# VHH binders against Iron-regulated protein A (irpA), part 6

Target 1, 312 residues: Iron-regulated protein A (irpA), of Synechococcus elongatus (p12608)
Amino acid sequence: LITNQTIQGFVDQVVVPSYVSVAAGATQLEQALQTYQQAPTAANLEAARQAWRVARDRWEQTECFAFGPADSEGFDGAMDTWPIDRQGLKTAAAQPVEQREDSRKGFHAIEELLFAATEPTLSDRQHLVILATDLTKQAQGLVTRWQQASDQPAYRSVLLSAGSTDSAYPTLNAAGTEIVQGLVDSLSEVASEKIGGPLETQEPDRFESFVSRNTLSDLRNNWTGAWNVYRGQRSDGVAAGSLQQRLQQQHPVIAQQLDQQFATARQALWAIPEPIETNLASPRGKVAVLTAQTAIAAVSDTLERQVLPLVQ

## First folded at step 1 (VHH)

Design g12 (framework vhh_gocatamig_d2)
Fold by ESMFold2-Fast, scan of step 1:
Structure g12 (fold): chain B 312 residues (1-312), chain A 121 residues (1-121)
Amino acid sequence: as target 1 above (312 residues)
Amino acid sequence: EVQLVESGGGLVQPGGSLTLSCAASGFTFSYYALAWYRQAPGKKRELVAGITSGGSTVYMDSVKGRFTISRDNAKNSVYLQMNSLRAEDTAVYYCAVQPSTGYRLGEYDYWGQGTLVTVSS
């Protein structure tokens, strides 16, 4: 199933461009927050809030490949720990960000200060710039870890060496397993935790991006990221050597089922009334959320039960 | 390989109409929000109209009721129908999209080359 082209496409057409997009978004957010700090107008606040949403959306497209440096070197923890320590965040401004617990920095720390009140205080505006500067550093660090050798080889090179003597991935299928497992874990978490948790308790504040009302966008971008990995690129079409193309060639029945399940999940997610946080309990919202949960779980189940065994 | 190609601009009399079209390629069009921006000589680029993947629309106050944004996912195209055109609508009009982020309106990653609309007698 897995070829060198599958791995190269995954890295060069999906992972690296996605992290580059995250770094650009983080940089734009940092600039917007610096502008807002210098001139705290309603227009600059809205620009900063929009910049956060853009950076957050890009980050959410990377969750299905959070293995490697994102996990092992703490980038995911530093950028996207949730829930945050709300009380600790209030007193953390005096502490250098590099010395803070993960629960006092990253996307959700910025979210809290930027969205929780009608407008941030002077102290919040100063603190937001510090947090955004760190977020940018983390995002740029992830790009660097994938593309550039240092005291460790670039992670791009680690994955591309799959099947070579002394590789961390002893076979092409070992790399394929990592990729497919990432899809399974990400989509399973969306269905069972991100959607399932708030749906079961009927508590909208259990949605991860409740404070900003960005949760539905998070979920839609989780789907988009998984779809990009499956099709092997971020643009329209099916990339040569992608999981989708290889399944269409070698296991067309599984491919047809999975293609339809991705489409059904997309339709269901985009049918949810926004914001999801205020529409969860409405008759239309509840049905739409449950429908999306079921459709996403079906994609995860097919990947785990039918695709994962093919990459061993 | 994201490409946005605008067309439909031209010279029109005050009170006239034009339809702008934007043909998109290089991303999964139906999943993403698109917007029309404009830039008049000596002014900053401003959002004219936006449409989400779900079809929700937003308009600048001065064009609301005169302009209509629409999309055709089968043709990978977005349109701006401009009615009751005024001299103040004279600008280069740009199509914009965020293919990496999905349906959010606002900060856009990719822009077309623009199409000139001149409203003059």
Scores: ipSAE 0.000, ipTM 0.152, lowest interface PAE 17.1, mean pLDDT 87

Design n01 (framework vhh_nb_b201)
Fold by ESMFold2-Fast, scan of step 1:
Parts: sequence; C-alpha cells; structure tokens
Structure n01 (fold): chain B 312 residues (1-312), chain A 120 residues (1-120)
Amino acid sequence: as target 1 above (312 residues)
Amino acid sequence: QVQLQESGGGLVQAGGSLRLSCAASGSIFSINAMGWYRQAPGKEREFVATITSGGSTYYADSVKGRFTISRDNAKNTVYLQMNSLKPEDTAVYYCAAKGYRYGSTPYDYWGQGTQVTVSS
C-alpha cells in the first residue's frame, strides 16, 4: 500500500507546509501582540485575538502527525499543554519562559491572558509578548527540525529513508504504520476526549479552547488535518501516491467507505451550532455534537480495523 | 500524582441534609475540575455535580436546586452540600478530579467512595 511517493507526499505536501504555516501564524500573532502592547486599542486587541485563532487553527491541523520531534523533543508540550496552571501563570511573569513548566506557556497560556478578561492589563500585555516570542521560537524550531540536519538528521530525511536497513523505519510499511497510527490516535482522541469528555459530563468548560470559544474551530481543523494526510496534500483533490489514491487502486471498497465517512464527519462538524461551548446544553446542540462524535469515531475505527492491517 | 480523600458520608432521614468533603493532595496545579459521581446498587455510575478551577458549576437535573458544590482553593477541598435528601439519593458518592485532557477517561483520579443512605 505504501510507496516512496506516499511518504514523500506526506512529508513535502502536508507535514512541512503545515509546520511552515504554523510558524508564519505564530510570527503574525507575536507581531499583533507587540502592536497591541504599544497601542492598546480595541482594534489592536481584536487583531491580536484573530491572529491567535489563525495560529491555533493551523496548529490543530498538525495534531494527527505529532510523532517524532513534536513528541520526542518536547515541541508539543511547550506549545500546547492543556490544562494550564492558571495560578502559576500569574506568578510566572518574573521567570524566564524557557525555565517554566509547560503548563505556564504555549497556546493556552496566551489564550488565558488574551481572552479571559474583557481587556488584558498592562502586565498581561507585557507577558503576552514574552509568551508569543517563545511560541514563535518553538514553531520555527519544529520547522528547522524537520528540514535541516544538525547533530541529528532532518526528520524529513529520516522518513524519506524508510526501507533502509539502518533507518528508524526499516520498511516502507513501518513509515505507513506511523502515518496511519497518527490518524487513528488523533481522530480517536477527538471523538473520545475532545468531544466525548464535554458531551458525557455536559461541562462546556471541558472543551479545550473554552476560554476563547475556539473549540469548534479546533475540531474542524483536526478533521482538516486528517483529511489532508489521507488525500496526501493540503490543496483540493487526491494526490498521486496518497493513502486515498492507493486505497482506491488496491482496496476500492475500503476507499469508498472511508471517503464517505470523512464526508459524513465533515458535514456533522460543520452542522454544529457556533459556538459549541454555549450550544452543548441545548437539545439540538447535544444531537449535533453526538452526531459529529459518532461520525469521527467511525473514521478512526475504519482506519484502525481495515487500513492499519494493510501497512503492518 | 493526585490523591483524593473523601469524608462526610452517613445515614440521614428523608428531608435531611449532609455535607461531603473531598481533599486533594499531590499535583494540585494539574487539577482543572473536581466533581462528584454516585452509584446506587445495580446501577451505573452517574454524574452529580462539578466545579471548575474558574468557579463554574454544573449539576445533574435530578439534584439541581437541592445540591450545591463549592471549592476552597486554599485547602484544595471540594464540598457537596446535599439538602432535601430523598431515598433515591442513596448511593456511594465518589469524588473525582480531572487531570490533563490526554487520557482514557473524563476523570483521571477517583476517591474510594463514601456511602450515603437516606432512610424511608
């Protein structure tokens, strides 16, 4: 099922462009927060809030491939630890950010200071710039780790060397297993934890981006990221050598089922009333959220039970 | 690691009141929400009430207006004030704490349970 073209497309058409997009978003957020710190107007606050949403949305598209450097080298922890330590964040302003616990920095630390109050304080504005500078450093570091050799080979090269006896991925299927497992784990987490947690307990603040009311966008971008990996590119269409194309060629029944399940999950996610945080309690909101959970779980289940065995 | 210690259970007559306490120790900074669940004989464990680190409270319809959840952040303790108790409230009450979102369950830590029996 997995070819060199499948792996190359995954890395060069999905992973690297996604991380580059995240780094650009983090840089724009940092600039918006610097502008807001110097001129704390309502317009500059709104611009900073929108820049955070853009960066956050781009980051959420990468969660289905959070293996390798994102996991092993701590980038995910530094950028996206949740829940945050709200009390520790207030007292951490005097501590250099690189010495802080992960729960006192990253996207959700910025979210707390930027969205929790009607207007951030002067101290919050200064702290936001420090946090955004670190977020930009982490995002750029992750791009560098994938593209550039240092004391370790570029992770792009590690994956592209799949099938070499000396590589971390001794066969093409070993790389395929990593890719498919990432999709399974990501979509399973969305269904069982990101959606399932708040749905089961009926607690809107269990939604990860409750403070900013960005959770529905997070979920939609989780779907988009998985869809991009499946089709092998971020632009419309089916990429040559992608999982989708290879399944269409070798296992057309499975491909048809997955294509339909991805489409059904998309329809369900986009049917949820905005914001999800305030609509969870309504009967219609509960049904829409449950429908989305079921549809996403179905995609994960098919990937695990029918696709994963084809690459193991 | 988080440890939860419950207290306050017992026998009470219908219409009476009881106050449950749950003290958390260990990695307290990682707790974003604490709550109560209950399990009656032969039934599944059901949600009762929760309070978030920000102070938001949520209740099951069956207890709303009768039970009040509160938190003392200085003591890392959550309380469940139960008023107008009914025989239907008889159950083992479990304190639960939510850790990180990454996990297999909505609550990462559970207490041992406290029996509440409402007579007649």
Scores: ipSAE 0.000, ipTM 0.174, lowest interface PAE 11.5, mean pLDDT 88

Design n02 (framework vhh_nb_b201)
Fold by ESMFold2-Fast, scan of step 1:
Formats: C-alpha cells, sequence, structure tokens
Structure n02 (fold): chain B 312 residues (1-312), chain A 120 residues (1-120)
C-alpha cells in the first residue's frame, strides 16, 4: 500500500507546509501582539485575538502527525500543554520562558492572557509579547528540525529514508504504520477526549479552548489535518501516491467506506452550533455534538481495524 | 476521590522485563486517556507512553518497540509491559490520568509512583 511517493507526499505536501504555515501564523501573532502592546486599541486587541485563532487553527491541523520531533523533542509540550497553570502564569512573567513548566507557556498561556478578561492589563500585554516570541521560536524550531540537519538528521530525511535497513523506519510499511497510527490516535482523541469528556460531564469548561471559545474550530481543524494526511495534500483533490489514492486502487470498498465516513464526520462537525461551549447543554447542541462524536469515532475505527492491518 | 495506585516495580537486570500496573478509582476510567511517565534521579518527569480511551497507543521514541501500554476497562487498570530494559530506564514510574481535550503532555492526577531499577 505504501510507496516512496506516499511518504514523500506526506512529508513535502502535508507535514512541512503545515509546520511552515504554523510558524508564519505564530510570527503574525507575535507581530499583532507587539502592535497591541505599543497601541492598546480595541482594533489591535481584535487583530491579536484573530491572529491567535489563525495560528491555533493551523497548529490543530498538525496534531495527527505529532510523532517525531514534536513529541520526542518537546515541541508539542512547549506549544500546546493543557490545562494551563493559571496561578503560576501571572507570577511567571519575570521567569525566563525556557525555565518555565510547559503549563505556563504556549498557545493556552497566550489564550488565557488574551481572552480571559474583557481587556488584558498592561502587565498582560508585556507578558503576551514574551509568550508569543517563545511560541514563534518553538514553531520555527519545529520547521528547522524537519528540514535541516544539525546534531541529528532532518526528520524529513529520516522518513524519506524509510525502507533502508539503517532507517528508523526499516520498511515503507513501518512509515505507513506511523502515519496511519497518527490518524487513528488523533481522531480517537477528538471523539473520546476532546468531545467525549465535556459531553459526558456536561461541563463546557472541559473543552480545551473554552477561554477563547475556539474549541469547535480546534475540532474542525483536527478533521482537516486528518483529511489532508489521508488525501496526501493540503489543496483540494487527491494527491498521486496518497493513502486515499492507494486505497482507491487496491482496496476500493474500504476506500469508499472511509471517504464516506470522512464526509459524514465533516458534515456533523460543521453542523454543530457555534460556539460549542455554550450550545453543549441545549437539546439541539447535544444531538449535534453526539452525532459528530459518533462520526469521528467511525473514521478512527475504520482506520484502525481496516487500514492499519494493510500497512502492518 | 480520584486515586491512582502503581505496582509491579522492582530491581531487574539489563535485558530483563517488568510489568507495571496502575489501579484507578474515583472516576469513569473508560472515558479517560491514561499514561505512564517516569522521573530519573536529577531529571524532570519524562513522558513514556499513553493509551486513549479507545485503545490507541503512543510511545516516546526512547521506549518504542520495547514497552507496550495496555488497559483493562473492566478492572479499571492500565499496564506498562517493559521489555529489553536498559540501565537508562531506571526511574520512578508514575501513572497519570490525562485531561479532557488532550492526551499528549497534559495530566490531571498522578499516582505516587513505583521504583524501577535496572542493574547492568
Amino acid sequence: as target 1 above (312 residues)
Amino acid sequence: QVQLQESGGGLVQAGGSLRLSCAASGFTFSSYAMGWYRQAPGKEREFVATISSGGSTYYADSVKGRFTISRDNAKNTVYLQMNSLKPEDTAVYYCARLSYGTWRGSFDYWGQGTQVTVSS
């Protein structure tokens, strides 16, 4: 099922462009927060909040391939630890970001200072610039780890060398297993933890991006990221050598089922009333959220039970 | 109310195996991702492995292929099977319940830990 083109497309058409997009978003957020610090107008606050949502949305598209440097070198922890340490965050302003626990930096630390109050304080504005500067450094570092050799090989090269006996991925199927497992894990987390947790407890503050009311966008971008990996590119259509094309060629019944399940999950996610945080308790909101949970779980289940065995 | 109790640690020679268990109570176990973390002397806590509520697993690169995380929802227990142990695996191993919304690098509750010592 998995070819050299499948792996190259995954890396060069999805992973690297996604991380580059995150780094650009983080840079734009940093610039917006610097502008807001210098001129704290309502317009500049709104621009900063919008820039955070854009960067966050792009980051959420990468969660289905958080293996390798994102995990092993701590980028995911540094950028996206949740829940945040609210008590520690404000007292940490004088502490260098490199010395802080992950719960006092990253997307959700910025979210807390940027969205929790009607308007950030002067101290919050100064702290936001420090946090955004670190987020940009982390995002650029992740791009660098994938594209450039340093004290260790570029991770792009590690994956592209799949199939050699010296590689961390000794067969093409070993790389395929990593890719498919990432999809399974990401979508399972969305259904069981991100949606399932708040749905079970009926506590909207259990939604990860509750403070900003960005959770539904997070979930939609988790779907988008998985869809991009499956189809092998971020632009519309099916990439040559993609998992989707290979399944359509070799396992058309599974491909048709999976294509329909992705479409059903998309429809369900986009049917959830915004914001999800305030609509969870309504009868219509509960039905929509449960429908989305079921549809996303079905995608994960098909990937795990029917696709994963084809690459193992 | 929430309690996590580890067991199964001990002294083992390099190349040996240990199976850690974590008994959970005070919450709906089947609805939470569970994880194992470790802390070696003089180091910060390090992620080891996690298992989603649906059974999907994720491992730190340093243990991938040697450790296996699993769960038994009927027993409210998560396990860590550790094979091909190295002296570098010596640490206190902690069971953790992961927060809603993310199962990577985030935790709500920790157990007290169980010591694993791998002699050369």
Scores: ipSAE 0.000, ipTM 0.202, lowest interface PAE 13.9, mean pLDDT 88

Design n03 (framework vhh_nb_b201)
Fold by ESMFold2-Fast, scan of step 1:
Structure n03 (fold): chain B 312 residues (1-312), chain A 120 residues (1-120)
Amino acid sequence: as target 1 above (312 residues)
Amino acid sequence: QVQLQESGGGLVQAGGSLRLSCAASGRTFSSYAMGWYRQAPGKEREFVATITRGGSTYYADSVKGRFTISRDNAKNTVYLQMNSLKPEDTAVYYCAAYDSSGYPTHYDYWGQGTQVTVSS
C-alpha cells in the first residue's frame, strides 16, 4: 500500500505546508498583538482575537501528525499544553518565557489573557506580546526542523529514508504505520476525549478552547487535518500516491467505506450548533454532538481495524 | 531522557529459548519506538526487531518467525522472545529507543547490552 510517493506527498503536500501555515498564522497573531499593545482599541482587540482563531485553526490541522519533532523536541508541549496553570500565568509575567513550565505559555495562555475578560489590562497586553513572540519562535522552529539539516538531518529526510533497516522507519510500511496511527489516535482522541469528556461530565468548561468558544472550530480543523492526510494534499481532490488513491486501487470496498464515513463525519460536525460550549446540553445540541462523536469514532475504527493491518 | 537496562541473556543450547527484557527509566517511554540490535565479535551491529509507538513490529529476515518483540507501556518494558535459537544468534543484544527526531541511521538511546550465547 505505501510507496515512496505516499511518504513524499504526505511530507511535501500536507505536513510541511501545514507547519508553514501555522508559522504564518503565529506571525500574524504576534503582529496583531503588537498593534493592540501600542494602540488598545476595540478594533485592534477584535483583530488580535481573530488572528488567534486563525492561528489556532491551522495548528489544529496538524494534530494528526504530532509525531517527530512536534512531540520529541517539545514543540507541541510549548505551543499547546492544556489545561493551563491560570494562577501561575498571572504571576509569571516576570519570568522569561523560555524558563516557564509549558502550562504557562502557548496557545491557551494567550487564549486566557485575550478572551477571559471583556478586555485585557495593560499588564495583559504586554504579556500577550511576550507569549506571541515565543509562539512564533516555536512555530518557525518546527518548520525549520522538518525542512533544514543542521547538526541533525531534516525530519523530511528521516521519513523519506524509510526502507533502510538502520533508519527510524525500517520499511515503507513502518512510515505508513506512523501516518495511519496518527490518524487513528487523533480521531479517537476527538471522539473519546475532546467530545466525549465534556459530553460525559456535562461540563462545558472541559472543552479545550472553552474560554474563546473556539472548540467547535478546533474539532472541525481536526477533521480537516485528518482528511488532508488521507487524501494526501490540502487542496481539493485526491493526490497521486495518497492513502486514499492507494486504497481505491487495491482495496476499493474499504476506500468507499472510508470516503463515506469521512463525509458523514464532516456533515455531522458542521451540523453542530455554534458555539458547542453553549449548546452541549440543549436537546438539539446534544443530539448533534452525539451524532458527530459516533461518526468520527467510526472513521477511527475503520482506520484501526481495516487500514492499519494493511500497512503493518 | 531515557535510560535502558537489558536483562535475560545467558547461555542456552541450540533449539532453546530466551526472553530478553529492557526496562526503561523515564517518564516518556510510550512516546519512543523501541528496537533490538545485536553485535557478534568482529561484526557490525545488525538490526533484529523493532516495535513502533503504535505497536507495529518489524523483523530482520534472519529472525522472522522465531523472535517476537512486544512492549508493556504500563511497565515501561520492551521484550524480545527468542525461540529456536541457533549458534548464529550468539551476540551481545542491545535495546534501543529513539524519538522521531533522530538521525535516519541512529537511535537516541542505547542500553549497555546483554550477552546471548547459543552452544551447538
Scores: ipSAE 0.000, ipTM 0.106, lowest interface PAE 21.3, mean pLDDT 86

Design n04 (framework vhh_nb_b201)
Fold by ESMFold2-Fast, scan of step 1:
Structure n04 (fold): chain B 312 residues (1-312), chain A 120 residues (1-120)
Amino acid sequence: as target 1 above (312 residues)
Amino acid sequence: QVQLQESGGGLVQAGGSLRLSCAASGFTFSDYAMGWYRQAPGKEREFVATIYSGGSTYYADSVKGRFTISRDNAKNTVYLQMNSLKPEDTAVYYCAKRPYSGSYEGFDYWGQGTQVTVSS
């Protein structure tokens, strides 16, 4: 099932462009927060909030390939730890960000200072710039780690060398397993933790981006990221050599089932009333959220039970 | 608090069988991939087998066809059935939990291990 073209498309059409997009979003957020700090108007606050949502949405599309440097080198922890240490964040402004616990920096630390109150305080505005500067550094670092050799090979080269002598991925199937397992784990986490956690506790503030009311957008972007990996590109259509195309060629029944399940999950996610946090208060809302949870879990289950064995 | 507790190790002769168990607590067991690793004297820890949340399995080439990994979600337990044991299988066997964001090579929690000794 897995070819050199499958791996190249995954890296060059999905992973690298996604991380570049995240770095651009982080840079725009940093600039918006600098503007807001210098001129703290309502318009500049809303611009900064919108820039955070854009950067967050782009980051959420990368969660299905949070392996390699994102996980092993701490980028995911530094950028997207949840829940945050709210008390520690209040006192951390004077501490260098590089020396802080992950729970006192990243997307959700910025979220807390930017959205929790009607308006950030004077000290919050300076702190937000410091946090956004670090977020930008982390995002750019992740791009660099994938594209450029340093004391270690560029991770792009590591994946593209799958099946070669001394590769970290001893076969093409080992790289395929990493890709498919990333999809399985990401979608399983969406169903079981991101949606399942709030459903189990019946507490709206257990939705990850409750403070900003961005959770539904997070979940929709988790689906979009997985769909991009499956199709082998971020633009419309199906890339040559993609998982979707290869499955359509070699296992058309599985491909048809999976295509339908992705479509059903998309329909269910986009049917949830915004913001998702209000849906726990009504029977209709709970049904919409449960429907989405079931549909996303079905995609993960098919990938794990039917696709994963084909790449092992 | 994630806890993994292995059992079932022991001494067996070549060609024999053992069943290892790993009791898990502190997380929603059915949602996570579970694995077995082993460490022989003087060697690095090596991968043995993984079972994913949906029941799919993957094995190291050295054990494929001889070992079977399985799970019982009702009991929060993962098993490793080891058949046709060889002296080369002698090692401390570790149960591990895979993180959602973990790499192909990565597991985030390990048990204390259980010793398996295979005599010639």
Scores: ipSAE 0.000, ipTM 0.151, lowest interface PAE 14.9, mean pLDDT 87

Design n05 (framework vhh_nb_b201)
Fold by ESMFold2-Fast, scan of step 1:
Structure n05 (fold): chain B 312 residues (1-312), chain A 120 residues (1-120)
Amino acid sequence: as target 1 above (312 residues)
Amino acid sequence: QVQLQESGGGLVQAGGSLRLSCAASGSIFSTYAMGWYRQAPGKEREFVATISSGGRTYYADSVKGRFTISRDNAKNTVYLQMNSLKPEDTAVYYCAAEYSKFGSGTYQYWGQGTQVTVSS
């Protein structure tokens, strides 16, 4: 099922462009926060908040491939630890960000200072610039780890060497397993933890981006990221050598089922009333959220039970 | 959620071997990436080795070919087999459990550390 073209498309058409997009978003957020710090107007605050949402949405599209450097070298932890240490964050401004616990930096630390109050204090504005500068450094570092060799090989090269002697991925299927497992784990987490946690407790503040009311956008971007990996590119259409194309060619019944399940999950996610945080308890909101949870779980289940065995 | 307890450190002569163990308590150990880090006197804490939930390993260049990380999910234990030890390997070794499930960020837990001293 998995070919060299499948792996190359995954890396060069999805992973690397997605991380480049995240780094650009983080840079734009840093610039917006610098502008807001210098001129703390309502318009500049709104611009900074929108820049955070853009960067966050782009990051959420990368969650289904958070293996490798994102995981093993701590980029995911530094950028997206949740829940944050709210009390520690307020006193952490005096501590260099490189020495802080992950729970006192990253997207959700910025979220807390930027969205929790009607407007940030002077101290918050100064702290936000420090946090955004670190977020930009982490995002750029992740791009560099995938594209450039240093004391370790570029991770792009690690994946593209699948099946070669001394490769970390001893076969093409080993790389395929990593890719498909990422989809399974990401979508399973969306259904069971990101949606399932707040549903089980009926507590909207259990939603990860509750403070900014960005959770529904997070979930929609989790779907988008998984869809991009499946189809092998970020633009419309099906990439040559993609998992979707290979399944359509070799396992058309599974492909047809999975294509329908992705479409059903998309329809369900986009039917949830916005914001999800305030609509969770409403009768329409509960039904829509449960429907989305079921549909996303079905995609994960099909990937795990029917696709994963084809690449193991 | 996860508590880590290291063992196996000690004093050894250059060229010798030690095996460090880290026992984890708490649920879902099998879903955590497990790692070893070390901190030598006067230096920053540095990465040594990691093993993913799926068993993939990654090593710092300074220990490649000499150290081997492994895990036993049935025993909730991660190991670091250290061979051909050098005086430069002298450090406090820390076990880390990293839970990074796509979108939840990283939940990082640290052990108390175990001293490794390589003489001569």
Scores: ipSAE 0.000, ipTM 0.146, lowest interface PAE 13.3, mean pLDDT 87

Design n06 (framework vhh_nb_b201)
Fold by ESMFold2-Fast, scan of step 1:
Structure n06 (fold): chain B 312 residues (1-312), chain A 120 residues (1-120)
Amino acid sequence: as target 1 above (312 residues)
Amino acid sequence: QVQLQESGGGLVQAGGSLRLSCAASGFTFSNYAMGWYRQAPGKEREFVATITSGGYTYYADSVKGRFTISRDNAKNTVYLQMNSLKPEDTAVYYCAKDTRGYSYGWLDYWGQGTQVTVSS
């Protein structure tokens, strides 16, 4: 099922452009926070909050391929540890950010200082710039790890050399397994933990981006990222050699089922009333959230039970 | 009903070795990546190693060349072979169903942990 073109498209049309997009978003957030620090107006606060949402949304599209450097080299931990150490974050302002525990930096540390109060304090504004500078460094570092050789090969090269003796992936199907497993794990986590946890306990504050009320956008971007990987590109349409095209060619029944399940999951996610945090307990909100959980789980189950065996 | 049970921790002198085991149940083990994390007193949990369903392994820089992660799908068990242990490896070691970086601290995907103490 997996060809060199499948891996090339995954890396060059989805992964690398997504990480580049995250780095750009982080840079824009850093700039917005610098502007807000220099001129702490309501307009500049709103601009900084919007810049955080944009950067966060782009990051959430990468969750389904958080293998490799993102996981193994600590980028995901540094950028997106949750829950944060709320008390430690306030004390950590005096500590160099590179010496801090992951729970005192990253997206959710910025979220806490930027959104928890009506207005950040002067100390918070200074701290936000430090955190955003580190987030930008982490995001740029992740791009570098995929594109440039250092003390180890660029991860782009590791995946593109799948099937050779030089790669950690001894066959094309080994790389395919990693890609499909990423989709399975990401969507399973969305259904069972990101949605399922708060739904089961009926505690809205267990939603990951509760403080900013960004959780529904997180979930929608998790779907978008998975859809992009499946289609083999971030732009509209189906890329040549993509998982979707290869399934359409070799396993059309599975492809039709999966296409429909992705569409059903999208419809369900976009039907959830905003914000999800305040609508969880309402009758309409509860039904919509449960419907989305079921639809996303179905995509993950089909990928695990019917697609994963084709690449193992 | 995911259940993870770690074992094999203990006290060892610097330069020594330990092998940790994690018995998993409640899911199709062979379909999921499995990982090891650790937490020293006063620190947050940090990544140690992961092994994908296909058997590909990834390590934290601090343990590369010293630790080896492996799995036995027939036994639903993941292992961590720890060689050349250092005092800074002292921590509670946790097994996890690897969900690729979502959520720290509240998932029941974490086992109860096993204590590793490395004396100087």
Scores: ipSAE 0.000, ipTM 0.175, lowest interface PAE 15.0, mean pLDDT 87

Design n07 (framework vhh_nb_b201)
Fold by ESMFold2-Fast, scan of step 1:
Structure n07 (fold): chain B 312 residues (1-312), chain A 119 residues (1-119)
Amino acid sequence: as target 1 above (312 residues)
Amino acid sequence: QVQLQESGGGLVQAGGSLRLSCAASGFTFSRYAMGWYRQAPGKEREFVATINSGGSTYYADSVKGRFTISRDNAKNTVYLQMNSLKPEDTAVYYCATGPLYYKSGFDYWGQGTQVTVSS
């Protein structure tokens, strides 16, 4: 099922462009927060908040391939730890960010200072610039780890050499297993943790991006990221050599099922009333959330039970 | 109410092994992520490992390949198997949980169990 073209498309058409997009978003957020610090107007606050949402949305599209450097070198922890230490965050501004616990930095630390109050304090504005500078450094570092050799080979090269003696992936199927497992884990987490947790507790403030009311956008971008990996590109259509094309060619019944399940999950996620945080308790909102949970779980289940065995 | 109780700590020689356990009560264990953190004297608490409700695991770089986190939903218990222990692993180890977390950072914490690794 997995070819050199499948792996190359995954890396060069999805992973690397996604991380580049995250780094650009983080840089724009840093610039917006610097502008807001210097001129703390309502317009500049709104611009900073929108820049955070853009960077967050782009980051959420990468969760389905958080293996390799994102995991093994701590980028995910540094950028996207949740829940945060809310009390410790506000008093930690003087501590170098490199020495901080992960729960006092990253996307959700920025979220807390930027969205929790009607208007951030002077101290919050100064702290936001420090946090955004670190987020930008982390995002750029992740791009560098995938594209450039240093004391370790570029991770792009590691994956592209799958099947050779030099690669950590001894076969093309080993790389395929990593890719499919990432999809399974990401979608399973969305259904069982991100949606399932608030449903279990019946507490909307258990949604990950509750403070900013960005949780529904997070979930939609988790779907988008998985869809991009499956189809092998971020633009419209099906990429040559993609998992989707290969399944359509070799396992058309499984491909038809997955294509339909992805479409059903998308429809369900986009049917949830905004914001999810306030609509969870409404009869229509609750039904929509449960429908989305079931549809996303179905995609994960098919990938695990029917696709994963084809690449093992 | 959420309660977490750690056990299994102790004194061990460098290169040795310990298995920590955390018994949980007061919540639907199978639906919550579980984690281990540690704190050495005079230092801030640091992440060690997490396991989500589906069994996916995440480790700090300093412990990867040496520590293994696992869970037993029937017993409402999370474990940390620590192999190839180093003096730098000396710390109080804390069990933690939160309703939605596999990355790091939790709402509920146990009282801790001391691990001391001698050279």
Scores: ipSAE 0.000, ipTM 0.192, lowest interface PAE 14.4, mean pLDDT 87

